# VH-VL binders against Uncharacterized protein y4mC, part 25

Target 1, 209 residues: Uncharacterized protein y4mC, of Sinorhizobium fredii (p55562)
Amino acid sequence: EDLSSQQQWPGTPLSRVEALAVLQTLNANLLSNASATLTLDRWCEAHRLAPPGSKIVAKHVQGHDKPANVHIRKLLHVGPNEPIVYRHVRLACGDRILSEADNWYVPARLTAEMNEVLNTTDISFGRAVRSLNFTRTNLTARLLWSPLPEGWDMSAELPVSSSGPLIPPPFLLEHHAVLKLQDGTPFSAVVESYTNNVLDFPAPLLYPQ
Short names: E, the ipSAE of ESMFold2; O, the ipSAE of OpenDDE; V2, 0.75 times the mean of E and O plus 0.25 times the DockQ between their complexes.

## First folded at step 10 (VH-VL; framework fv_teclistamab)

Design e7 (from b4 with heavy chain S31T, light chain S92E; at its last look DockQ between E and O 0.74; V2 from the best seeds 0.00; counts 0 for: pae E 2.8 > 2)
Fold by OpenDDE, look of step 10:
Structure e7 (fold): chain C 209 residues (1-209), chain A 124 residues (1-124), chain B 108 residues (1-108)
Amino acid sequence: as target 1 above (209 residues)
Amino acid sequence: QLQLQESGPGLVKPSETLSLTCTVSGGSISTRDYYWGWIRQPPGKGLEWIGSIYYSGDTYYNPSLKSRVTISVDTSKNQFSLKLSSVTAADTAVYYCARGSRLFDWASYYFDYWGQGTLVTVSS
Amino acid sequence: SYVLTQPPSVSVAPGQTARITCGGNNIGDKNVHWYQQPPGQAPVVVVYDDSERPSGIPERFSGSNSGNTATLTISRVEAGDEAVYYCQVWDESSDHVVFGGGTKLTVL
């Protein structure tokens, strides 16, 4: 998958601040909602990343397996023999992949219908299990790419203006979380990586520049 | 198969900057599941973690070395590098680069592939 | 800072079972990883996530972790098992990779 083609942002200090502000806004929105899919729906629309009315579409990535480790089993409160299913999906807004997600889930804690749709369709995990009214416990949330250096708001040396564009890496944000049933029972661990396509819109125009 | 190889000068003078590069072959640094690390081992002593870097530039450093350490990554060359400033004799060690595997969170972060290591001696 | 404590050395006769311990506060709540370092060589992981074994590592190598002690067990010890063994964890309180001091296994 080619994640290199995107809208170019200028390599200016202002642009870097804008990029940081935008990313932190997305980060805050993602952390404030249980469903990343729904958050990305709104993000896609707000930044016109796809035609009006478009929704996030999940693509199930086949032929890939990451067995749950001891840590995941502990987080999910399951023993060594309890089945855990791994599922890898990409979330697309139009032609843009906005995120990839790894889900480890306990099928026995889902309905038969949920398991069926997860096994046979490209539905996003969040949509598939939406009726559970689950809660999300965020464990980690990191900005993988920093447009500005740590401490830039204090005494850190700031980058100088460049004649070239900003070149974000393929992934910009990463979240780790546990999803829980209404009674607090964990049923899924999730890793979400958000691509540089979340910034694939024209850089904001702020005046004066 | 994945291979890591350290390169750089084996001798550094006190107060200068130690500089090493790890070249990765047989796989891409630009992957989701790995933080690439530097670990050192003074002669006859144990292992000490220096720091780790994600291909996007996200870094973790040993707090005891953070003020002197810079780890960087060059995805175009499939390399990541270590700089350790203001070196002293205490920084004499075999330096290893390694791939850190992280499936979920950091509890299961361990190094599954190692370079052969390179001895760096700090001496006048 | 989080500290892992290993005995400096363990001796065992060929064919016997070696047990190398790694002590740490509530280490049982962490995932412990073990490395084997033969003389003059780089470390290699022999057990990860307390008890998982990488492909290519003999079944003679096993791990356990509970309470304040993790243990690497090497059954039917061979001369080739002589090495220094390190335990390792991630300390979430300081975002730090922590190694034990290492245990030299001598095969008598």
Scores: ipSAE 0.776, ipTM 0.908, lowest interface PAE 0.7, mean pLDDT 94
Fold by ESMFold2, look of step 10:
Structure e7 (fold): chain C 209 residues (1-209), chain A 124 residues (1-124), chain B 108 residues (1-108)
Amino acid sequence: as target 1 above (209 residues)
Amino acid sequence: QLQLQESGPGLVKPSETLSLTCTVSGGSISTRDYYWGWIRQPPGKGLEWIGSIYYSGDTYYNPSLKSRVTISVDTSKNQFSLKLSSVTAADTAVYYCARGSRLFDWASYYFDYWGQGTLVTVSS
Amino acid sequence: SYVLTQPPSVSVAPGQTARITCGGNNIGDKNVHWYQQPPGQAPVVVVYDDSERPSGIPERFSGSNSGNTATLTISRVEAGDEAVYYCQVWDESSDHVVFGGGTKLTVL
């Protein structure tokens, strides 16, 4: 059975509360760990998004360049002539792509070995540069789709139930961060976009006490 | 070639709802890199941003209009739409739809393709 | 409520250099985008991210941004450059797009 192709939650206020709770649980786990890959390993296992024992596989996406702009150069503290490399990786659990990661990094701030591995393999960026013991400055973390309206936890009216399923769009969560060397020197600007496959499991079944 | 085309009524009565649709052709609205915007320009005056929407539904609105504006997206039709309620003569303007480029984050948000604009007149 | 201030007009003779300013508190910490709007037409971006030019925009269009002032510079102006020019930023404190009031460039 290919649960990766379709999983539907009811279009009810309860399902929307559950979806928000699940998304914010993932968000908190991602923000509390420098390694998105490790976080997604655990997410995949916990929610059985692939056969038991499956680990996140990185897939380097080639053939599409996104050159750094002036804003990225400001974030990385580099001038207009400093070489910056763009790298796009998809992180998958089995057949489910859980996230897209876009890195703009300064090769001069990495070792020769790191640059060789990044240029010649599908390795995820964070794994390739792990020995830098880098830190991560999170700039933003935003739901690209909110299951509940602004103010839902106060006086805002919850959405009415629909007869159809809750339909999450393709991307649900987006993070922007800068990766820094131990001395605080930035070396990579990263965008991490999380797909609706992170919810591709049955809605939690809640029973009243 | 990417093209944006506004459509909707050119005349709206006071207190009613202005409703416009932007049709995107030559490219997909369902892409990670863009927020799709509405900008207006009253005759003889400057540009005023109304709001922008991502194809997932995430939206940002001009605070001065937020209580009256709704922007929505229909990815199956490659369209996004504007509704502005309770209009007055002050809402008479040329309305543009535009593609907003956002390479990394909002600091680099700018409109790289614009529709031709459509004049909407609010009059009894 | 971030405000961008532009002079309402600038006049320049053909072949000379036009400088159009965009003032804002600490605007040098923002990325400034510039649009050209010819009479009766939609705006067209001519500079983005302070100093980047879209494909098809001549090198005589350039931009700079520091302190409280961003500047669009048009060298060797031509009659065809006559238009209204708008600056624009994103105001991160309020999460919205801000346009300047526009500067009418007249080529005399």
Scores: ipSAE 0.491, ipTM 0.813, lowest interface PAE 2.8, mean pLDDT 90
ESMFold2 (binder alone), look of step 10: mean pLDDT 94; pTM 0.962

## First folded at step 11 (VH-VL; framework fv_teclistamab)

Design f1 (from e1 with light chain E52Y; at its last look DockQ between E and O 0.70; V2 from the best seeds 0.00; counts 0 for: pae E 4.7 > 2)
Fold by ESMFold2, look of step 11:
Structure f1 (fold): chain C 209 residues (1-209), chain A 124 residues (1-124), chain B 108 residues (1-108)
Amino acid sequence: as target 1 above (209 residues)
Amino acid sequence: QLQLQESGPGLVKPSETLSLTCTVSGGSISNRDYYWGWIRQPPGKGLEWIGSIYYSGDTYYNPSLKSRVTISVDTSKNQFSLKLSSVTAADTAVYYCARGSRLFDWASYYFDYWGQGTLVTVSS
Amino acid sequence: SYVLTQPPSVSVAPGQTARITCGGNNIGDKNVHWYQQPPGQAPVVVVYDDSYRPSGIPERFSGSNSGNTATLTISRVEAGDEAVYYCQVWDSSSDHVVFGGGTKLTVL
């Protein structure tokens, strides 16, 4: 794939500290808000990842379905025969895909209108079901890439500078969550994977003061 | 089509380090959906998982081997590798690399593509 | 550590049904995966997550899992089904992959 718009950060220890700080800022923002879409709207605007005024656009990705397994059915409090629908959505800011969300949801726990829009439009899952006033239980939040080694903040040796740029892997952060109705009934299991495009802006200019 | 190919020395002396590389072709190792595993099979015996790695460097190891095992990944070469230190004759086996698929959590972790395997003999 | 127990062998006549068991404490709470390994070849997954088949695996292969026993069922057994079959789980208490000892299916 052509990444001609991808910003390249220097391969220095400072850039790695900056990358970790930026990633953990995004992580904290996502964990502090039920809506990943709203968080990414702010992120896109703050980091100028698209022309001013751009908002997150969802795109439903069809094909390559991932059927629910027994663990997902357990999380959703359903038996082996309950219909579960898989839905894959990409969230983009301009041409930059910032995240990919995989939802396994119980259609019987949604309204007919919600199921219709989910089946016929590109709407993001959270936006489609917003009127449920759902809550979100975060199960796991992990960095898929850590720019600095464990212990960097105390005694670990930092990586030496390289002549080449810092090259983050395609996915940097992953969240697992369950969405629940107001009475606590789960209706969707979600995996949200955040791409390296969340860092596609110039490295912060940090100067000793 | 995705293919995995093991490579490395077929003969290793006791007490030394066994070192293997798995080359992935027809697909990228940098994929959010997959972990990359090493499994071995002593002659005439069953399968034993050694460990798995995510392309970002995150690893899981068989507890019985953990003190001797290092798995690493080189995304620029689309490869991952195995080092097993302090080998004995008991480490003689066919070594397979494999792609592990995980749907939501580790409970659904299984190996959907395997290399052909390479025999490593530990002999003085 | 968690142990999976399989019978060492099963013999079945062509056209009949083979059942290969995988025993484990509370294995019904786990997701069980099954591999076929023909002689001299690498394993191939034939069932995952208890009962799902990968693309290209015939419907003759099915799986079930409850209580302390998971079962791989191969209906209308063919000579080409002769192989060693392994069950596998992830053990969350120790964070590792566990394989059963393998079952040799012989087609008489």
Scores: ipSAE 0.218, ipTM 0.676, lowest interface PAE 4.7, mean pLDDT 88
Fold by OpenDDE, look of step 11:
Structure f1 (fold): chain C 209 residues (1-209), chain A 124 residues (1-124), chain B 108 residues (1-108)
Amino acid sequence: as target 1 above (209 residues)
Amino acid sequence: QLQLQESGPGLVKPSETLSLTCTVSGGSISNRDYYWGWIRQPPGKGLEWIGSIYYSGDTYYNPSLKSRVTISVDTSKNQFSLKLSSVTAADTAVYYCARGSRLFDWASYYFDYWGQGTLVTVSS
Amino acid sequence: SYVLTQPPSVSVAPGQTARITCGGNNIGDKNVHWYQQPPGQAPVVVVYDDSYRPSGIPERFSGSNSGNTATLTISRVEAGDEAVYYCQVWDSSSDHVVFGGGTKLTVL
């Protein structure tokens, strides 16, 4: 299969239902696992978004900073003077960026080795701190794009079939979460935005069509 | 550099609909970090937030204006628009479009880039 | 509704320090942003998230926020600092951007 071209989903009611089902599946998987990276590994493989054996690769985005605000410091249970590091990455499955993530973390609550790799490599945050066996507290989970209108399962008017494909926006999901050590101590706040590339595979073929 | 420019009629009759468009250049509206906003300022008075929109169409409105306000976005044109219905003299103001920076959820939301503003006068 | 209260005016001599307050219930739990609006111009953010300065804003501008009061401090005030200053927060209880009434800073 040619993975170089963006897959298009039909603009049909069925396709919209399929897209919603797929997105909600991904959403459920992301919310039920501590590591977004590992979830995306499985997603990438399952949907053949990259050659077999491929793993999610993080790309550190340089050139900008988002200082921790009062809310983030409160979430992390740190005072105004505690160092907090901001890190921005894109998570890639092959040539497809599947997500972008902002991490605010307390380096003092990580190992020296973790800090080193986070500062010097493009390793994903989840992989870097995996040995912590951290837990994830999801604060918000937004479906930024719904193929179907709210109330579609009741009496809402459904979109009619169009001759064109579905056109999802650049980002489809947004998650905000706090990562915690085994003892419950928070050590990172994270914002994750998941791109429309998560749907960049052939639309499911269901009968009848 | 990012630039925002308001455009639309400077004069609107009472009971009609005020319509403005903000054209964004030097950056894409389709960015996960921003909600794009409208703020107005009556002559000699303070700033009043009207509403904000995400590139996906998600909107937030000032509760006092919600019933009359519609904000929309056109990502293909890198524009977002404001409609304010049933205007009165009280709606006379300089209207600004601005980029709203959202850092973490809504804990931090502020406007880091502003248009020059456009005066809209409501008069018969 | 959440309300931000600013003094209507503050006057300072050149070279002195101006302090503009912004009062709000438990405002210290919010992130406060400050805008400078020169006469006839659009507002410009001078402090965001209580105490951070955008690029290009002089270090003379600083912010603090605790309890029920946020403060914008402008040290070594210059004639060019004469403007109306607004504080602003996001109120999560009402999903509302809230501006203060503005403070006119006059440089004597």
Scores: ipSAE 0.242, ipTM 0.740, lowest interface PAE 2.6, mean pLDDT 93
ESMFold2 (binder alone), look of step 11: mean pLDDT 94; pTM 0.962

Design f2 (from e1 with light chain S51D; at its last look DockQ between E and O 0.69; V2 from the best seeds 0.00; counts 0 for: pae E 3.5 > 2)
Fold by ESMFold2, look of step 11:
Structure f2 (fold): chain C 209 residues (1-209), chain A 124 residues (1-124), chain B 108 residues (1-108)
Amino acid sequence: as target 1 above (209 residues)
Amino acid sequence: QLQLQESGPGLVKPSETLSLTCTVSGGSISNRDYYWGWIRQPPGKGLEWIGSIYYSGDTYYNPSLKSRVTISVDTSKNQFSLKLSSVTAADTAVYYCARGSRLFDWASYYFDYWGQGTLVTVSS
Amino acid sequence: SYVLTQPPSVSVAPGQTARITCGGNNIGDKNVHWYQQPPGQAPVVVVYDDDERPSGIPERFSGSNSGNTATLTISRVEAGDEAVYYCQVWDSSSDHVVFGGGTKLTVL
């Protein structure tokens, strides 16, 4: 068999519209849920990004600390001497890294058990602090890449079909948020960056009417 | 270790397109932590930001220049580029490329490493 | 369009303290970054996020930011500190970088 004809996302206007729709569906799902991990569990299953039954696995990334700056301290309502911990986690579905999460959090606002688990395991931040029943204030949500030009839906020139596939860049979507205790006290500032592996499945097969 | 080097024509005629390339060496442009910026400085005047680009292609532009500016990235060559169309004498400046560090959000965006700059003169 | 205002020049005797101001409406709500540009050279960041110093910048460079004014303070000024100094912010209303006009520091 000639596997060289495996083109998941053709370089056509239809595929570009489908890719944008899929990206914005993921975007909406993520924004409607306080936990990115739970959203990605469902995304992975729905799009068969790993063998059936696979769950999101977190991997704590070490070696490159990013200390909180004055802006993060302002967002968290803490002074210059309050301890802030940075934690970088990759979320994977099978072999596919779907996202990178950067958390700057205030350990004093978590339980001793939560801090122990965060310090000694690879657990995702959201799973570790789930019992806080935290809320999420989304600050920004931005496509780092759009399959269609701005204004495509009205007056912009639509792309012409190409012979090659769409090649999504490594990161497609970025969210900034602050996680808050139920009383509104902020305890974590988070950046969530989603990789092109979220589209690692064949484009939908659609037919014109 | 990290080096940014601007290159391109030093003389551009009015109405033409100014085209510059920044080559990054001693580090990768494909880095999650950085945007890559272009800043210019007319002779004897201050600094003006032109725009910044992420290696995914996400781009921000100075609103006053946006209609004439395109910034692009070529990760395979470890380069990013500036095109400024319909130039006039007012576009004569030293053009710098720079690495922009952003921690968390844009409030913390600043340029932690700069190229040497290249003078571009717009003249008949 | 957010505007940053700097005095065109500041003169200070060697060994004294220079204070370079950067004015802007509610600039205290922004994070201010400061660059040193020696004659004929590219700028170098000396303070970022109001009061953080990059590695290699002497502690005599410091910053503050409140209300409508950010200030770069250079203690024990040396002849080598003569340069133009720029402040910079991000303006979230227009999504762009804004630089001040620059302040020429002269060491008399």
Scores: ipSAE 0.443, ipTM 0.802, lowest interface PAE 3.5, mean pLDDT 89
Fold by OpenDDE, look of step 11:
Structure f2 (fold): chain C 209 residues (1-209), chain A 124 residues (1-124), chain B 108 residues (1-108)
Amino acid sequence: as target 1 above (209 residues)
Amino acid sequence: QLQLQESGPGLVKPSETLSLTCTVSGGSISNRDYYWGWIRQPPGKGLEWIGSIYYSGDTYYNPSLKSRVTISVDTSKNQFSLKLSSVTAADTAVYYCARGSRLFDWASYYFDYWGQGTLVTVSS
Amino acid sequence: SYVLTQPPSVSVAPGQTARITCGGNNIGDKNVHWYQQPPGQAPVVVVYDDDERPSGIPERFSGSNSGNTATLTISRVEAGDEAVYYCQVWDSSSDHVVFGGGTKLTVL
């Protein structure tokens, strides 16, 4: 799939700084909230990535299964025989896919109603289990693409201005996390990959340019 | 079927830069689930991880080699490359490129496909 | 730095069971992966995530991991099993792939 952004950011040092600032803002928001879905709702609205009133919708990705491994089972405090469900979705803001998520969860630790909607609808996982008032433990958070090199704020050589636009790769952020019930019981492991569509809005115009 | 193939000079002079390329066929390097790695093995010795790269350019390096190592990726060519600067005789080894499989976090990061390896000798 | 310790060599007769250990501090909290490297060949994963087998790997190969020791078990050893075996983990404290020193399995 072509996940390239429709909006192009200039290939200038300033634009790169702006892109990094925006990405780190999103990263901070995602890491400070339990629900990625709700964070993306706000992001979508704030950056006008869809018509007003739009909400993030999940789209099931079919065809591939990723069975839970021993690490996931350890993380979720389940034995080898406890059922774990894998769910792969894309989170869309209007026509823009903002993220893909792999979710491993323990259905026995959810309500029957939650399991039903997760099995039969395209509801996002965060919305489906929202009533649990779950907490999120972030294990890994990576900036997969940096507009600026490491050490750019010190002595690192900065990219020269180019006549072409910035070309972010398809995925810019990756988060790994465990979701826990109020009593601390883990019930889900999640991998979230955030697409370059999170930047699919006009580059900020800073004055002077 | 996924295949990895190392290519580059088999002889490098001391203090120069070792350069290798891994060409991936039978599958795309642009996949969420993999960090592509370089591993080397000095003659008669064990395996040493050099570093790994994501298709987006995100990298992890062996701390002992980090100052000398650069791994890059070219998605258009379905390749990733290794540069090791300031080489010495200690850098003589068979160099492998490999696909690093990762399902969740990094605890399950292992190499499921390997190239055949290429011997690089550092000699004057 | 995190270190994995393997015995340098293990010898077994054909048909017997070989056990190759991999020692590491609290290695049981990690996922251990095992590679087989025949002479002159590239390594091949034979066990991953402590006890999982890739497709094509015989059931004779199994893994366990607890405490400070992971173990690769090869039952009904065959001549073709003669190789060097490496354990491997990810060290999250240093973001480092760590290999053991390797164990040469000799089939007598």
Scores: ipSAE 0.728, ipTM 0.901, lowest interface PAE 0.7, mean pLDDT 94
ESMFold2 (binder alone), look of step 11: mean pLDDT 94; pTM 0.962

Design f3 (from e1 with light chain S92Y; at its last look DockQ between E and O 0.87; V2 from the best seeds 0.00; counts 0 for: pae E 3.6 > 2)
Fold by OpenDDE, look of step 11:
Structure f3 (fold): chain C 209 residues (1-209), chain A 124 residues (1-124), chain B 108 residues (1-108)
Amino acid sequence: as target 1 above (209 residues)
Amino acid sequence: QLQLQESGPGLVKPSETLSLTCTVSGGSISNRDYYWGWIRQPPGKGLEWIGSIYYSGDTYYNPSLKSRVTISVDTSKNQFSLKLSSVTAADTAVYYCARGSRLFDWASYYFDYWGQGTLVTVSS
Amino acid sequence: SYVLTQPPSVSVAPGQTARITCGGNNIGDKNVHWYQQPPGQAPVVVVYDDSERPSGIPERFSGSNSGNTATLTISRVEAGDEAVYYCQVWDYSSDHVVFGGGTKLTVL
C-alpha cells in the first residue's frame, strides 16, 4: 500500500495529543463492540474515509496459511484433530485498508451458510457470523504506536515540535480476541492489526494552535 | 535466510551505559508477526530475557530491568538496539538478539532465530 | 514472579531416552517452548507450543505439557544432544518472558 497519499498530521504537540485522542477513541469503540467490522463501518463513515454508503469489505489475502497452534486450540476448546480454518483478510473502506485480520475459526460451530459465504465471498468475518449474536473476549489490546511517550501526562519528556508531519507506522493498533457463541462456546480466535489509514483524514483544527 | 548479528563494545565501565545493535538481514524487521528481543546470559548461568520490541516501537521489558533498559528500532536500517544504563559487574553476559515469533497472543511467543551473541564485560 | 524449575542436570547413555522436566504452577495452561544450547553456541528452539517441532529438528525431540510439569523428551540420545536445555513461557501476570534455569544433558 502506498502511504504517500495519506493525510498528514502536523508534527506538533497538539497534533500528537489529537492523534492519541483519536486512536484511543477508536480503541475504545473497538473494545466495546463485538464486531470490529461494524465499528469500522461507523468509523469509515464518520471520518469520510470512503464515499457515503460504503461498507467494510474483506479482501482475502491469498498464499498464506497459519495453522492453529496448541494455544489457539486450547482457547477454542478443540482437540488436535478438529478442523480449524485460517482466514486472512484485509478490511477495506473504499480504497483504504483499515485493518488486517487473522481468523482461526471452527467451521463445525458455524452454519453451513456461514461457511459457504466465508469460503466464497469477500464478506468480513464479523458480518458473516453476525446472526450468531456472538460475544467478544478481548485478550490483548495494544497501541503499537503512541504519538506521545508513556507518562506524557505526568513528567515525561515530550517530543519537540517538528516542522515535519507525524509519520505513523503502518500498524497502529493490535487486538487479540476470542469470539464466543451465546452459550459461551468459543468458535474463533482473531488477531486484528489496524493500519494508519484509520487516521487518514484531516487533522482536527483546534484554535488556537 | 534470516540472520541476526549483534554489534557493540565488548567492554563497558561500571555506571556507564551498555549499547548494542542487532542487524537483521535476509528479512524485514517490519513484520506484523514478530517482536524482536534481547536475551542475555551471564557466564555459566542461564538465559534472561531483557525485552522485546515491535517494528512500530512498541516494547515489553523485563520488570527487573525496566528502569535501566531502552530498546529501540530503526526500520530504515533493519536494526534494533539495546541500551542498559548504570551497569555493574552483574551485567556481564553474552547478549543475544533474537526474533520473537508470535502467532496469537503471547502464549506462543518464542524465539526462532538468534544471533551468535556478543560478550559484554563490565569492568573498571 | 512466575518461576520455571528445571533439574540442573540429566545423564543418559547413548541410545537411551532423556526426559527433562520443567515445573511451574499450572504450566499446563501455558505454552512451553524448549531451547537447546550447545556449548559455546546460541540457543536453538527444538520444541515450541508444548509439542511442535521446527523444521530441521529430529523427531527424536518431543514435548508434552500437563498440570504443573512440562517435559522435553529426547529419544535415542546421541552424543550431539549434549547441551543445556531451557524451557520458556510467557507470564501474563507480568507480561514477560520467563526461562527455566536450564538442564545440562550429559551423554555418558
Scores: ipSAE 0.841, ipTM 0.928, lowest interface PAE 0.6, mean pLDDT 95
Fold by ESMFold2, look of step 11:
Structure f3 (fold): chain C 209 residues (1-209), chain A 124 residues (1-124), chain B 108 residues (1-108)
Amino acid sequence: as target 1 above (209 residues)
Amino acid sequence: QLQLQESGPGLVKPSETLSLTCTVSGGSISNRDYYWGWIRQPPGKGLEWIGSIYYSGDTYYNPSLKSRVTISVDTSKNQFSLKLSSVTAADTAVYYCARGSRLFDWASYYFDYWGQGTLVTVSS
Amino acid sequence: SYVLTQPPSVSVAPGQTARITCGGNNIGDKNVHWYQQPPGQAPVVVVYDDSERPSGIPERFSGSNSGNTATLTISRVEAGDEAVYYCQVWDYSSDHVVFGGGTKLTVL
């Protein structure tokens, strides 16, 4: 993420509280929905991060494969010989990359039509498999960057205002989850890392205008 | 080609702060796939994890040391650092920095590249 | 905190098989990583995620993990395998890395 293109928030304690609140709002929305793609569709629309009607599009990251290890196979309840497909994609809304996702999935647990569209198009995984009505088990959800120090809400000393803008690092939030069929059978393990573009809109207004 | 190099004073007085820096070369500290760790080993004893940091500033600390430990990162210098306050003779150890690989979640967290280590002695 | 227990030492004749154990309550539910530390050197990972081998580590190094015991197996042991070996896990109850106490492998 090129910081020269990003909407800049003031480097104040208020902006840090707003950033934390916005990040935790996105976090809660992601945790309450089985599909990160559908959540990001709504986030992009609500914050006008792209032209109206824009939908999340997967952009493949070409390069090194990340084969499923023993741990991922245990999470997916498969043996060492079960075919697992790795997919590394950036999820974009218009020109803004909102997340990078690592996805290990079991093709045998998808329909032939789903596998065909995943193999031949840039569709996002969540959109391709939406008709499974899958559920999501969240394993880890963590801020990779906290705008405020630990304990800020009780006793920690808040940061002083700076003369420069708040500069979030490239990745702010990370989720690890397992996607499951309606009968509880796992079919996908995902790592989702969310970029600072999720904040690329003006700082929230805390007072009536 | 990735290399990790610890640097800092080899002698620290009791009650003072131990400060070390790890310089990463042949690779970027700003990488989504890695946390950067500090591990120590008292003479003749085993390995003890101190903590790990992501380049965004997200940290995990050994609970037994957490009240005295600060790990920080400077992405512009491709470095991360350790401060351990209020040291005693028990903090005498070889201190290693290491790259932690985590493929999916923390269960898969292991250290795939280590620095050579630096001995820090706490003595008057 | 979660405790990993290793025997303090193991002695093996050259060409034989060494087995180094790492005991822990329900360790089979965890992923175990193994490090070799030759005398005076930094540790090197030789097995990760129970049984995966990094590039450059000979196939003589293998791992298994079930129940309350993880095992590092070194077949056709060579003199150059003399080192201290550590197991390691992540402990979710306190979110930290735990190392075993180390096992000194002696090749006699």
Scores: ipSAE 0.412, ipTM 0.791, lowest interface PAE 3.6, mean pLDDT 89
ESMFold2 (binder alone), look of step 11: mean pLDDT 94; pTM 0.961

